# Ledger of designs, part 95: VH-VL binders against q9vpl3

Target 1, 224 residues: q9vpl3
Amino acid sequence: RGKINIQRPKAPHYERARVVAVTQPKYPELPKAKSCFKTRAERTQQQQENPYNEIIAREVRNWLDHSRLVAFFHLSSITADDIFRVRVQLHKQNLHLKSYGSKIIEQAVKNTRYEAIVPLFHSNHCIVFSPDPEKTAALLRIVRRVPQMVLLGGIVEETMLSRNQLVAYAQMPGLHAVQAQLVQTLSQAPGHLIQQLQAHQNSFVQVLDVHAKNQMNEETPKST

## First folded at step 3 (VH-VL)

Design q44 (framework fv_anetumab)
Fold by ESMFold2-Fast, scan of step 3:
Structure q44 (fold): chain C 224 residues (1-224), chain A 120 residues (1-120), chain B 111 residues (1-111)
Amino acid sequence: as target 1 above (224 residues)
Amino acid sequence: QVELVQSGAEVKKPGESLKISCKGSGYSFTSYWIGWVRQAPGKGLEWMGIIYPGDSDTRYSPSFQGQVTISADKSISTAYLQWSSLKASDTAMYYCARLEWDYSDYFDYWGQGTLVTVSS
Amino acid sequence: DIALTQPASVSGSPGQSITISCTGTSSDVGGYNYVSWYQQHPGKAPKLMIYDVSNRPSGVSNRFSGSKSGNTASLTISGLQAEDEADYYCSSYTSSSTLYVFGGGTKLTVL
């Protein structure tokens, strides 16, 4: 053990508890087990089959529906203290870091336009949600200091963007200037903007599909 | 074009309050972090804290957490460093500096410094 | 908090090349590519000389260069000139509770 600066101030206990409470996922309380005639195995099976996964999937759908900014990340091994610091920084910007199991994500996006993202979540992952798309620059500023979080892409104003497109979006001036650019693009010809937006969506979906296929190939024991 | 202009030198007694300023011009004030750096007489640079004026997100060095308050007024493009009760050990040169955040991480423009002298 | 380790002083003659080291840990210099170098003349504010390990801002002489190997970053000044005589500070992002940490500083004397 080397010398540690034991006198280094820690985050205030009150502030830490408050931040943790705000960022914690909300789960419905499970029904009480009342049967005393079931075996341990039967009780375990019944508990695992409880419908709370659908309730959490509904929560995920609610986040997707009410967020104008959604960003997808691969998450490498990271300490509890480091992820806590990231959550605090993000929360101050109205950015909400969430992590859900792949099965819950699959249930949430099943039969939606976002179904193609499912394969991205077969490894460690996290998602950042915000109702404010102007926070994309703040998000990238915070995450650039976290090498364990690798940006894959995102959704801004219901438009799917690749990593490079999301980075470019962050460089744009505020919302009024972006709106002005969109107006200029629309003045070119009816449908020209629509074609460009569809191309961006298709590129992002293609990137996700390629990434998903690469992830599946890398995870297959039989292929190597 | 980019310039950070700090308030003038201060001479105070222990226990007095003080608020010094750093006015930015020639850039989007709300799009860059502003940091405060302390330099005691004859000593090196010591990072105190940093603020993002666009949303007032503030981070402090552990040594200065609770000792000073960093704030900003985006309507006049000015950042502040404030003490509620000065100590003789607060005697130092105080610099403000702009943090370039565009996929880099450095202080690119510095204010001229504010000398604070605290003596009885 | 622990400052990055720099030699207290270095010296050289006009036209020579010198190197100033800046040693940290895997939580700062070794873990990230966010090392900056600042020049400070007596009574003046610091001036950015190098950022992100090896990048030079506009207006800084190409005689100044930066590099990094493991936990040690280095500032090299070639073709030493009298005006290079100053204090030099390194700085790095750190993951250990603070955003930034400065080195102790190096006094460069040009003889």
Scores: ipSAE 0.007, ipTM 0.471, lowest interface PAE 9.7, mean pLDDT 76

Design q45 (framework fv_anetumab)
Fold by ESMFold2-Fast, scan of step 3:
Structure q45 (fold): chain C 224 residues (1-224), chain A 120 residues (1-120), chain B 111 residues (1-111)
Amino acid sequence: as target 1 above (224 residues)
Amino acid sequence: QVELVQSGAEVKKPGESLKISCKGSGYSFTSYWIGWVRQAPGKGLEWMGIIYPGDSDTRYSPSFQGQVTISADKSISTAYLQWSSLKASDTAMYYCARLEWGDYSYFDYWGQGTLVTVSS
Amino acid sequence: DIALTQPASVSGSPGQSITISCTGTSSDVGGYNYVSWYQQHPGKAPKLMIYDVSNRPSGVSNRFSGSKSGNTASLTISGLQAEDEADYYCSSYTSSSTLYVFGGGTKLTVL
């Protein structure tokens, strides 16, 4: 209560320490640190919302619009060194191997003529682009040595082709005009390709669903 | 063969305008992002911005937003970096580089660089 | 403005191995596998040495390898040679609004 002339406590009085603590926000560092210490869910949502996905989607749209050859592959587990070797071989033939997430593909092709390809990308995948459709034979020759890459289908001269149709196109000898005729002939039933791709997707989903249900049943203890 | 060729060295006075170029060849110019990277004398690399030539979508580093303009002319496969009014602090080596943007976000091919010197 | 943290310098003798670290946050190095390393000799443009943490481009010596643990990426150079003397820069995608970021750079001296 009284006045203290010169003498001061070594440490702040309890009431002073309490006033300082109360006048500051409870978490003064949390808003600043939040950008570094976000929850896993917040980090995942931030990744989904940032412009990175839009940038990649624009890249995908441009590749689709400026490529006369687009080939779709299922991609099984492969080492970084092996995929790099494949990429180098493809690049020598003006073939460009790209891999994008399913969400980015969907965003890129939504409301476009390419929307029908979305079901191809619900599992692990990669895409090969080229401005030169004459390189289809070189593409298939290279990927035959890569068992982890399984051809699903493609687009040649803006026409959707099944796996078998693309293989037939690659084997066709002759001039550009003859190959264009083949593409036109092979593309006479485009709905058939869409149905095949969707049927494959549905079968795969059914297999996964059955497997998941069987695994859950095995894990559940049986009452006796 | 992929190649990025930049315009020659420039010597300018403060307040002058400047436009430098980066011409891509050997690849589909509209299918890759082009980035601009600055390196001040004796200092490190600084990301300035990128452009997607296919639709001219341009993104800037916050440090360079409003200080420079990035553009591209897809008909001649050329990207540009432009200043309306140069400052002495703009003295630097400027690189253009092709950005693989996707699963492999990296600069795979670089131009030889354009040295810009701004002095009074 | 905020660069990834690299040591300013590192040194080693011919034939030895050295490691250069690149430390960021969970919004860049720690959050994504999009780390690249570039080599720059005096007066020359940077050259891509490693991409996506550990992948080597064609033509890059297998003496160069990359790795990542948490928020720190590392470039390891084995069997040091005089020609390895250069500046090394790491880079990463970032979700913290700058989009892309470089490290401050490391000068490698071969003794």
Scores: ipSAE 0.000, ipTM 0.431, lowest interface PAE 16.7, mean pLDDT 76

Design q46 (framework fv_anetumab)
Fold by ESMFold2-Fast, scan of step 3:
Structure q46 (fold): chain C 224 residues (1-224), chain A 120 residues (1-120), chain B 111 residues (1-111)
Amino acid sequence: as target 1 above (224 residues)
Amino acid sequence: QVELVQSGAEVKKPGESLKISCKGSGYSFTSYWIGWVRQAPGKGLEWMGIIYPGDSDTRYSPSFQGQVTISADKSISTAYLQWSSLKASDTAMYYCARLEWDFGSYFDYWGQGTLVTVSS
Amino acid sequence: DIALTQPASVSGSPGQSITISCTGTSSDVGGYNYVSWYQQHPGKAPKLMIYDVSNRPSGVSNRFSGSKSGNTASLTISGLQAEDEADYYCSSYTSSSTLYVFGGGTKLTVL
């Protein structure tokens, strides 16, 4: 809490995020949340929320609104030194690695197009933001060497992409190929994409669970 | 699986009250907005308003604010559109439709419509 | 404002392609990728044909496609068939107080 109390949480405050957004290279604005109206329960909850969490949640919304590339990762245990090295490599490519609590993510994306991503953040997670979607290939090359970071999916040019779609996007050779993929992705039902993102997360959890059970010589009771 | 079933046609006189219904099935009724759309005879579609049944949050088109009341009963998965005093100009087909608001902005499932005729 | 601008009518012959335009402002069609198209046959409820500019729901023919350029969205129907004869309505999210707006509608006649 000391770092939070002194307002130096290593992430931009709302005001700093706005300044950073202004100084970043210009790019097309992302659409605002289509609903400005929250349910009454949601409005009541938001009014009673911690004001410091709301400042950080607004930073997250600014990053989402001003980034043309957003990638979501599950984050396993990693040393401070290792994550620092990854963050430096990403920053050189204009990729910004951020970690926020799940409550803050939920607060930031509530009643927005991105609310469906909330289930991805129930465990350890991190997000990479960039104004430049051409850096998706660089992102995946860097993260491939970091087994603690597992790609769950992302958003490119306002379009939600599954893990496989984001990998395919990174491998595209040019602008016209990218446009073709975006058109194809836009033809998919939104529910299918969210299910694919959740399936990849569940698959990773299953692999971890099997590995842990094998290591601990544990026999899982059957439930049928 | 998803279905919206509306109440039957109504014939009323000016000044009478009326409440028509729209029952949803095959989905989580409290997780989607329900919208009401009016179509006067030979005219186009007019957005009237929406309700979120989970907490009864209701939004009206400015043209219909104060003219109608939208409500919902989540225990029976039913939304309502109500007039306290009908006018001849209320003669129209009324549709309810499920509104996808979180991942888009579109009506994905429509009720069959309720024809309301107001005449002497 | 009150309604998005559509032509009152369009016509085509079987096998041809037609395009229906839907013009709004930067507060609706031009500002967001939330344009939908509905088909309505006489005496029937509207049916969603296109959502979020260019997406087709399950069961909608690939002859129907949507696009957008600036403040104008377009519905294109290729390989016209007699059963395509209907009224077509565009719609959009709007940042104005109305939240949602329909176009005036276009009557498609298949000659």
Scores: ipSAE 0.000, ipTM 0.407, lowest interface PAE 18.2, mean pLDDT 76

Design q47 (framework fv_anetumab)
Fold by ESMFold2-Fast, scan of step 3:
Structure q47 (fold): chain C 224 residues (1-224), chain A 120 residues (1-120), chain B 111 residues (1-111)
Amino acid sequence: as target 1 above (224 residues)
Amino acid sequence: QVELVQSGAEVKKPGESLKISCKGSGYSFTSYWIGWVRQAPGKGLEWMGIIYPGDSDTRYSPSFQGQVTISADKSISTAYLQWSSLKASDTAMYYCARLSWDYGSYFDYWGQGTLVTVSS
Amino acid sequence: DIALTQPASVSGSPGQSITISCTGTSSDVGGYNYVSWYQQHPGKAPKLMIYDVSNRPSGVSNRFSGSKSGNTASLTISGLQAEDEADYYCSSYTSSSTLYVFGGGTKLTVL
């Protein structure tokens, strides 16, 4: 019939940036020996200059700023159909399942009070956001049926909570005052809570790091 | 208090059908996965499968896929384990257990067990 | 059908400490902090003793402790008592379609 108008998303515009494939930073090719021996700093610098990472990092910051509930999960192998069903069930409860690369998360939370979450994202991960902290119980009921998603911890009312603390919050009666008091009590020692929050991922990473270092040490002494 | 109560011992012949039960009480039955664990005489524990009673989503161990059926009736807070045709190698103690609130990383409450004996 | 590796038996005298190992792979014990330990007395259902590697449920004696290093989890029982004589099973979450796997079990004898 008439001219077809393509509708543009009204808000949040940055959510749609994820649909665009993130491109690697474009740099001149180095000789193979040099490219294999790039320093960590050089590799990090290349990634930081990607404009798509900045756009997605702003999306992550917007989600953090507008969400009173944020939950962090390790994600094991899961089929596209299974994750889609979980996403639909979560969406009906105003819970939004998102996945972002670790460098994008680091960029998003750098110089914020949430910078401490970066160590949680060394392996496959996903994050659930909601403006409604009362949905914590609904979140855990839905995700409990998904053994591939493993709760690491979260943020409720801008307070970092360990997995056990978040489960305790979800088990509280529907009295908002009681739930608020629990969050306040659990948040009395931010340093202690941060240590507890990353315990699962940190222990796993430490085990892998020790194994890798032991193997490298055995190889290096033999070669010298 | 949380409790899982299983049906009584069964003695069957090869080829017969059987359905055993596990009734949950003291918690929201539709909110937790229930697992079935087998223990052959003098042997260790073997995970068979789990069911989420809220929507009857079931997942089986590869070793038991197609050999048993797990089901649940949420109106009476009861989970079931069923065989269409028993064999002598099905002789074992069968336990039901509730998976933790934390995605089934551990079994926090166990039924007393149902002994199934299959012999000619 | 796939089992984590445990020693078949372990023994100790009253008052001693013993350790039971549970060895898997990077896809189960080494990959996750979801190791649990169960105690089974003859003719009884298993009882949860340790969850998430090192946590004790309410009512479990502080003589029981858990740890993990690499692909091996360990259950340590200090101040052995006659009542500790039982079979002990470890279990772990796995990223495979199996989802969960049990160890072969360890018989503890208190001499």
Scores: ipSAE 0.007, ipTM 0.462, lowest interface PAE 11.0, mean pLDDT 76

Design q48 (framework fv_anetumab)
Fold by ESMFold2-Fast, scan of step 3:
Structure q48 (fold): chain C 224 residues (1-224), chain A 120 residues (1-120), chain B 111 residues (1-111)
Amino acid sequence: as target 1 above (224 residues)
Amino acid sequence: QVELVQSGAEVKKPGESLKISCKGSGYSFTSYWIGWVRQAPGKGLEWMGIIYPGDSDTRYSPSFQGQVTISADKSISTAYLQWSSLKASDTAMYYCARLRWDYGSYFDYWGQGTLVTVSS
Amino acid sequence: DIALTQPASVSGSPGQSITISCTGTSSDVGGYNYVSWYQQHPGKAPKLMIYDVSNRPSGVSNRFSGSKSGNTASLTISGLQAEDEADYYCSSYTSSSTLYVFGGGTKLTVL
């Protein structure tokens, strides 16, 4: 809870990352009798009133406000050891890997220019934040070795970029002027970006569906 | 499962060099930072520094910068703490510990400790 | 470097509840939610009891709990048992050049 009373610091993003708690507070305990008598609609409304979601949503908004680089990934099945390895490698480059529930992401970006990204998070996902857009090349180099993480797109200097646009940005020289020009050139394609990101997400859904059907075909035939 | 095993006790004279070890097992050694913590006789815990064995990135406490060298050999999953010239004030128990850096920063597994006695 | 402030000793009887405080500044305990507690029995290595203010690792008794208010973190041990007799150290992230700081330690005596 210290984070709720913390004034917005002038500190580097690294120090801000250190103040982010990832522990999930227990939701308020409800008496068993009340839970048994709640209607579906009442239970849905009660879930919307969950104080945990708003606290973490504020944390996500702080990450977005203080990050000049944000990258979105689809996350396939990955072991705790593997994801920890990736998180440590990223942290050394001032890149911060975070995973939040879809409803928390929706709450965080609701009524912002980034609301259009919500559909990307309907399945397993994670986000990488950094105050330093020059780290895009390091990010992609690290993630290239992690097949479970698939780049969907991102935000650089408050400009939404597709996967291919982020790759192009990463390949530019470390000259700020050249990188700024690329971002400006790409800034006029937000509609195209969401279509491309949705297409990638839909392709993954299709791949997963095909994989699931192939798994079913290879499964032991149902018992008689 | 996860285990950190340190080298045995050492008795040395002032001015001698020393290198003690910490071997990790039961986990991906190159994926976690290893920290070194000193405890002088009858005193509390004091952080010395950390190393990431995957690329040997090392960070020291200001109090120990230049006084010790931390290194690691990832081929044998072993981290090291080394002195070029020991002092009587280096007499202490030395612990290695695995650092978790995913939710915050804390030491989740500890070695059994290596007692270093500098005789005089 | 200035260590976090803990009482040198605390005592209690079996079955009672005791609390150990850990006081810092707004640059460590008060500014962040990265407080950990370690238990150390004589001649043994420290053991993690609490991390990130109030979280327990698997295998740690639910008799141990952590909390924080302002610049002071607290470790509470309920249903005190003889085996709880040990030294307890708090630790915190710090924005100073040290990065990590331990408290001075508290000796718990079970009467």
Scores: ipSAE 0.007, ipTM 0.424, lowest interface PAE 13.7, mean pLDDT 76

Design q49 (framework fv_anetumab)
Fold by ESMFold2-Fast, scan of step 3:
Structure q49 (fold): chain C 224 residues (1-224), chain A 120 residues (1-120), chain B 111 residues (1-111)
Amino acid sequence: as target 1 above (224 residues)
Amino acid sequence: QVELVQSGAEVKKPGESLKISCKGSGYSFTNYWIGWVRQAPGKGLEWMGIIYPGDSDTRYSPSFQGQVTISADKSISTAYLQWSSLKASDTAMYYCARLEWDYGSYFDYWGQGTLVTVSS
Amino acid sequence: DIALTQPASVSGSPGQSITISCTGTSSDVGGYNYVSWYQQHPGKAPKLMIYDVSNRPSGVSNRFSGSKSGNTASLTISGLQAEDEADYYCSSYTSSSTLYVFGGGTKLTVL
């Protein structure tokens, strides 16, 4: 049996109480309002579709639209308590960890420039959003202590980046001009980035498997 | 004025239990990880594990998982490293150090060390 | 734990510059900019000299500098002084379950 999650009925410590309140689900502010000019038939069609999925898909689109940093992760089995601790650390840096079903993500990005990310979400996954691209370094520092989260790639300033490109971006100083130049330089790489991201996911999983096997098979000297 | 003060040297026999301490002062003890690093006589530094005192989240090096227990008491700003049954091979200098993990990956302040000698 | 590879010893004369290498893999030194260097004098606790590849803490002489190229990080000590004679350890974050790894250490002798 796995580790049980013990709830505290008494108020949590001050930091946790505040973070819980702040991290409650909310819809990001839309950039601009659009007036709906729909026929009765179009309204009836929307009503016949699952409205819950539409609402959550809209939430995902809002996060994508309002975030200048989006990072995609494969998520291995992790306890609710462990992922909560990760959320707390990320929230301190204005980084927002979200998990959505693959169908909802597909619905959210359909007919957008982000549609190509859908294949990344066929396995367990999560996404981190932030309005501040300078937080990429802080993001990677936090998730490195979470081996269950494997970076697949991301979007910085509306530019899709592979894992290696995102890591390179994180290594630059926090000057917007220098970081923007790096993003432009990296984005001029060959145009099949989604193929690169999915290939990287498979390569990374393979590298982890090889590394784990090498660690198990390596002879440990009796004295070092 | 950040300081980590470790307990004094210990001389033990194989099979005995031991708990050594590391007291932090001059900073928010619950908001930094504390790590334990081992150094066998004439050998290099070996990472053992870390603890976040605020929630007692502990992470161990695979080579020390099950060999030692790391704990902390946040009410007295003290971290602990414990053995249930010492071996002669546990003879080493043990350091505690404050780990910056949120914005980097480094030990910025170190305790003076606790020498543990296990001999029959 | 698999230790990062450092030369066992290096030597230099006062006033010279020396460089100590630290070689890992793409899962530690090559994958991240989280390399640190520690100085240890005999009988004393280690002291942080360099963090995050090239950053120097307050109180550390500017004669110490760090860099990284691919899977190899380097610590350079310029204007070598007798007090620099010590053991030097590199370290890195690693994406493996180990989380943190030290190099084997390098003994610097000032002749």
Scores: ipSAE 0.006, ipTM 0.433, lowest interface PAE 10.8, mean pLDDT 77

Design q5 (framework fv_imvotamab_arm2)
Fold by ESMFold2-Fast, scan of step 3:
Structure q5 (fold): chain C 224 residues (1-224), chain A 120 residues (1-120), chain B 112 residues (1-112)
Amino acid sequence: as target 1 above (224 residues)
Amino acid sequence: EVQLVQSGAEVKKPGESLKISCKGSGYSFTSYWIGWVRQMPGKGLEWMGIIYPGDSDTRYSPSFQGQVTISADKSITTAYLQWSSLKASDTAMYYCARLDYDDYEPFDYWGQGTLVTVSS
Amino acid sequence: DIVMTQTPLSSPVTLGQPASISCRSSQSLVHSDGNTYLSWLQQRPGQPPRLLIYKISNRFSGVPDRFSGSGAGTDFTLKISRVEAEDVGVYYCMQATQFPYTFGGGTKVEIK
């Protein structure tokens, strides 16, 4: 009595690894001696290059170069089925949800105009691409129903926008909105915009969490 | 703007192999299932199978399992239907069609069809 | 497999008059998610099939309002309130509730 699977197969779960990590005994103190003097961060920097990373990095560059709308999201725990449903809803509006590892993103954007976005991808993330910037309103309408996706900011017509600027853009008429955002960009330094995006990502997640709890408290339950 | 374009008509002899194509454009090819439907001359529609190009997950109707192979190539946004050895009973019009997630609008867009004629 | 039975096999109709096509399934088409995946397709002579109705009664984009679908469980009907010359063709019901998807045998609508 099951329908055919028109969804992609569920992603492999790292449930076992997660459970093991959570159930690991807490050690009261660190080992007094380590054989390797390199820090975890330094060892990560020494990791061998993966030839597949360049192929995927090229894919990321193609998406960035051919998209007039790029939106960055923090992604909380979500099932493969749920993310696939969101992906399909977005696709109907010519919005393409992609997820790439932070190292691949860094490799794709280093020495490019997009290099400033790298700090946004050190946490769990996903990106939505579209060739049509007028779809920003449709994007925000769809993700409003996906609490696991938290908007961090984006790029419209090659212009870096904060979360609030992207929300404002979504509420403007098409051609006029493009002109308005260009004018706003001409009045600001790129470094300042990136600092704003970084500074507010955690506070935005905190505000969203408080807002979600307040929405639940104020919500009038259905009578039946 | 959504379009499915199929390969041209084929005339083959029994025992020959054949691969026909269905090229998608105007949408995200990897986000939709592609289905194949057979229509024998003067007869109704028959479901053959489907493929999800994003991961090549394929499902066949029991009557077509082992008779045909369905595949897809994401790099050129093309799905394929293939026979290793054609039979005269394979003479038919073959359609490809796109399926929406959750079968909300199954078979919303169709290719123009590929006529396959198998005769000795 | 779910068997789909259509009646009549052919329906000659006078231009401007209504036409009605029935479809019956060998078992309920209600999916475990509560939806009924019953669709109607139109095939004009020499053309590929075209989606008319999905989930019993929802008209696909661009489909005229003279087409309507109804039914529940195992009994379904497609109605054309006022048949026009362009409506000539074969109409198929199909189910997508259970794999494999299955089609009805088709109903030929023609002008007499």
Scores: ipSAE 0.000, ipTM 0.391, lowest interface PAE 19.6, mean pLDDT 75

Design q50 (framework fv_anetumab)
Fold by ESMFold2-Fast, scan of step 3:
Structure q50 (fold): chain C 224 residues (1-224), chain A 120 residues (1-120), chain B 111 residues (1-111)
Amino acid sequence: as target 1 above (224 residues)
Amino acid sequence: QVELVQSGAEVKKPGESLKISCKGSGYSFTDYWIGWVRQAPGKGLEWMGIIYPGDSDTRYSPSFQGQVTISADKSISTAYLQWSSLKASDTAMYYCARLEWDYGSYFDYWGQGTLVTVSS
Amino acid sequence: DIALTQPASVSGSPGQSITISCTGTSSDVGGYNYVSWYQQHPGKAPKLMIYDVSNRPSGVSNRFSGSKSGNTASLTISGLQAEDEADYYCSSYTSSSTLYVFGGGTKLTVL
């Protein structure tokens, strides 16, 4: 739709290539009924990888390279107005909510350290990017009010973290605590982390139930 | 400590332009949305739109889209509501209010109001 | 563009309790816990009395309480006092194109 906040961080340098690809002039089309065989150009297009996907994949790689905080979410059905409100709240904290198709994610992370995340994106998903890892607490505070978004895990300072590790990171008061946590997580295998993330994904309904019950428990201790 | 101070009452003729202001103080002006709320004489409250002063992102109620312009100048902590051509039906009290959005969705502090009277 | 439904007026005597209803749909009051209530005295700006259904801001009397059941939110004023005579407006976030909506308002008369 082309709606972009002026305050949003500058789009990846591949954003211009994406816009150009979308706005390219259309060639006149002939009715398909008048074609009794595939043209050479049509056969070539069917054989080749979609060039649009490669442009978007490069955009995703740029977001990953420029973000010190990346959080992965399962996304259930949500209205346009609700997702708009969430985007606005996230943007105030320099947090950028993006959604990409699983083929594009696979193409973007192929032959990179992030290839292990591909299984997370075979269902409805979204990703939040930020250059500022100290915004993790603000991110979780905002998402706590959006039951349609379920945290699966993330990447902080190029280190893959499970949901529980990311929640713990958000509770840390300063840099020294963060460095201690990163030392601990550096010894863990990526495959083990992905199994933890998939366990959360498989327990989607239970995660939402726990969130609802935790909110009820938070309300009861407070004097009315 | 948080205060929103609006500009004074205006008396205008149909077809004239007008710009009214709302100055925030006692808080970080760029960290909160400012909303504009209209109240016609003897009628209820109706929201017109909101602006985030940090980047001038604006959202309008469909009833007011294209009828008014909302803007802000973060260097002087002031939000504005503007008409290019006033109508008699624009006669109303106009309030600005600070919108708590991150941890809820409510107007916590209100300006004193600006009465706009449009008559020939 | 339809406002939330409130009774046009309500009345009570000092010391009584009164309740003002605010009825919407599943896209506003029923769908979210973002209902607020505002008090407006004649010639004055509105004042926030209740936010997020049942929470009171600092400085608001505990005689004011809020609740919600289904598509209807309620403001209850206990121990009614003469100073409570005012117009009361509910409001809610909405998933419709308006984003935010006010109720039509209720005039409280203390007799």
Scores: ipSAE 0.006, ipTM 0.451, lowest interface PAE 11.8, mean pLDDT 76

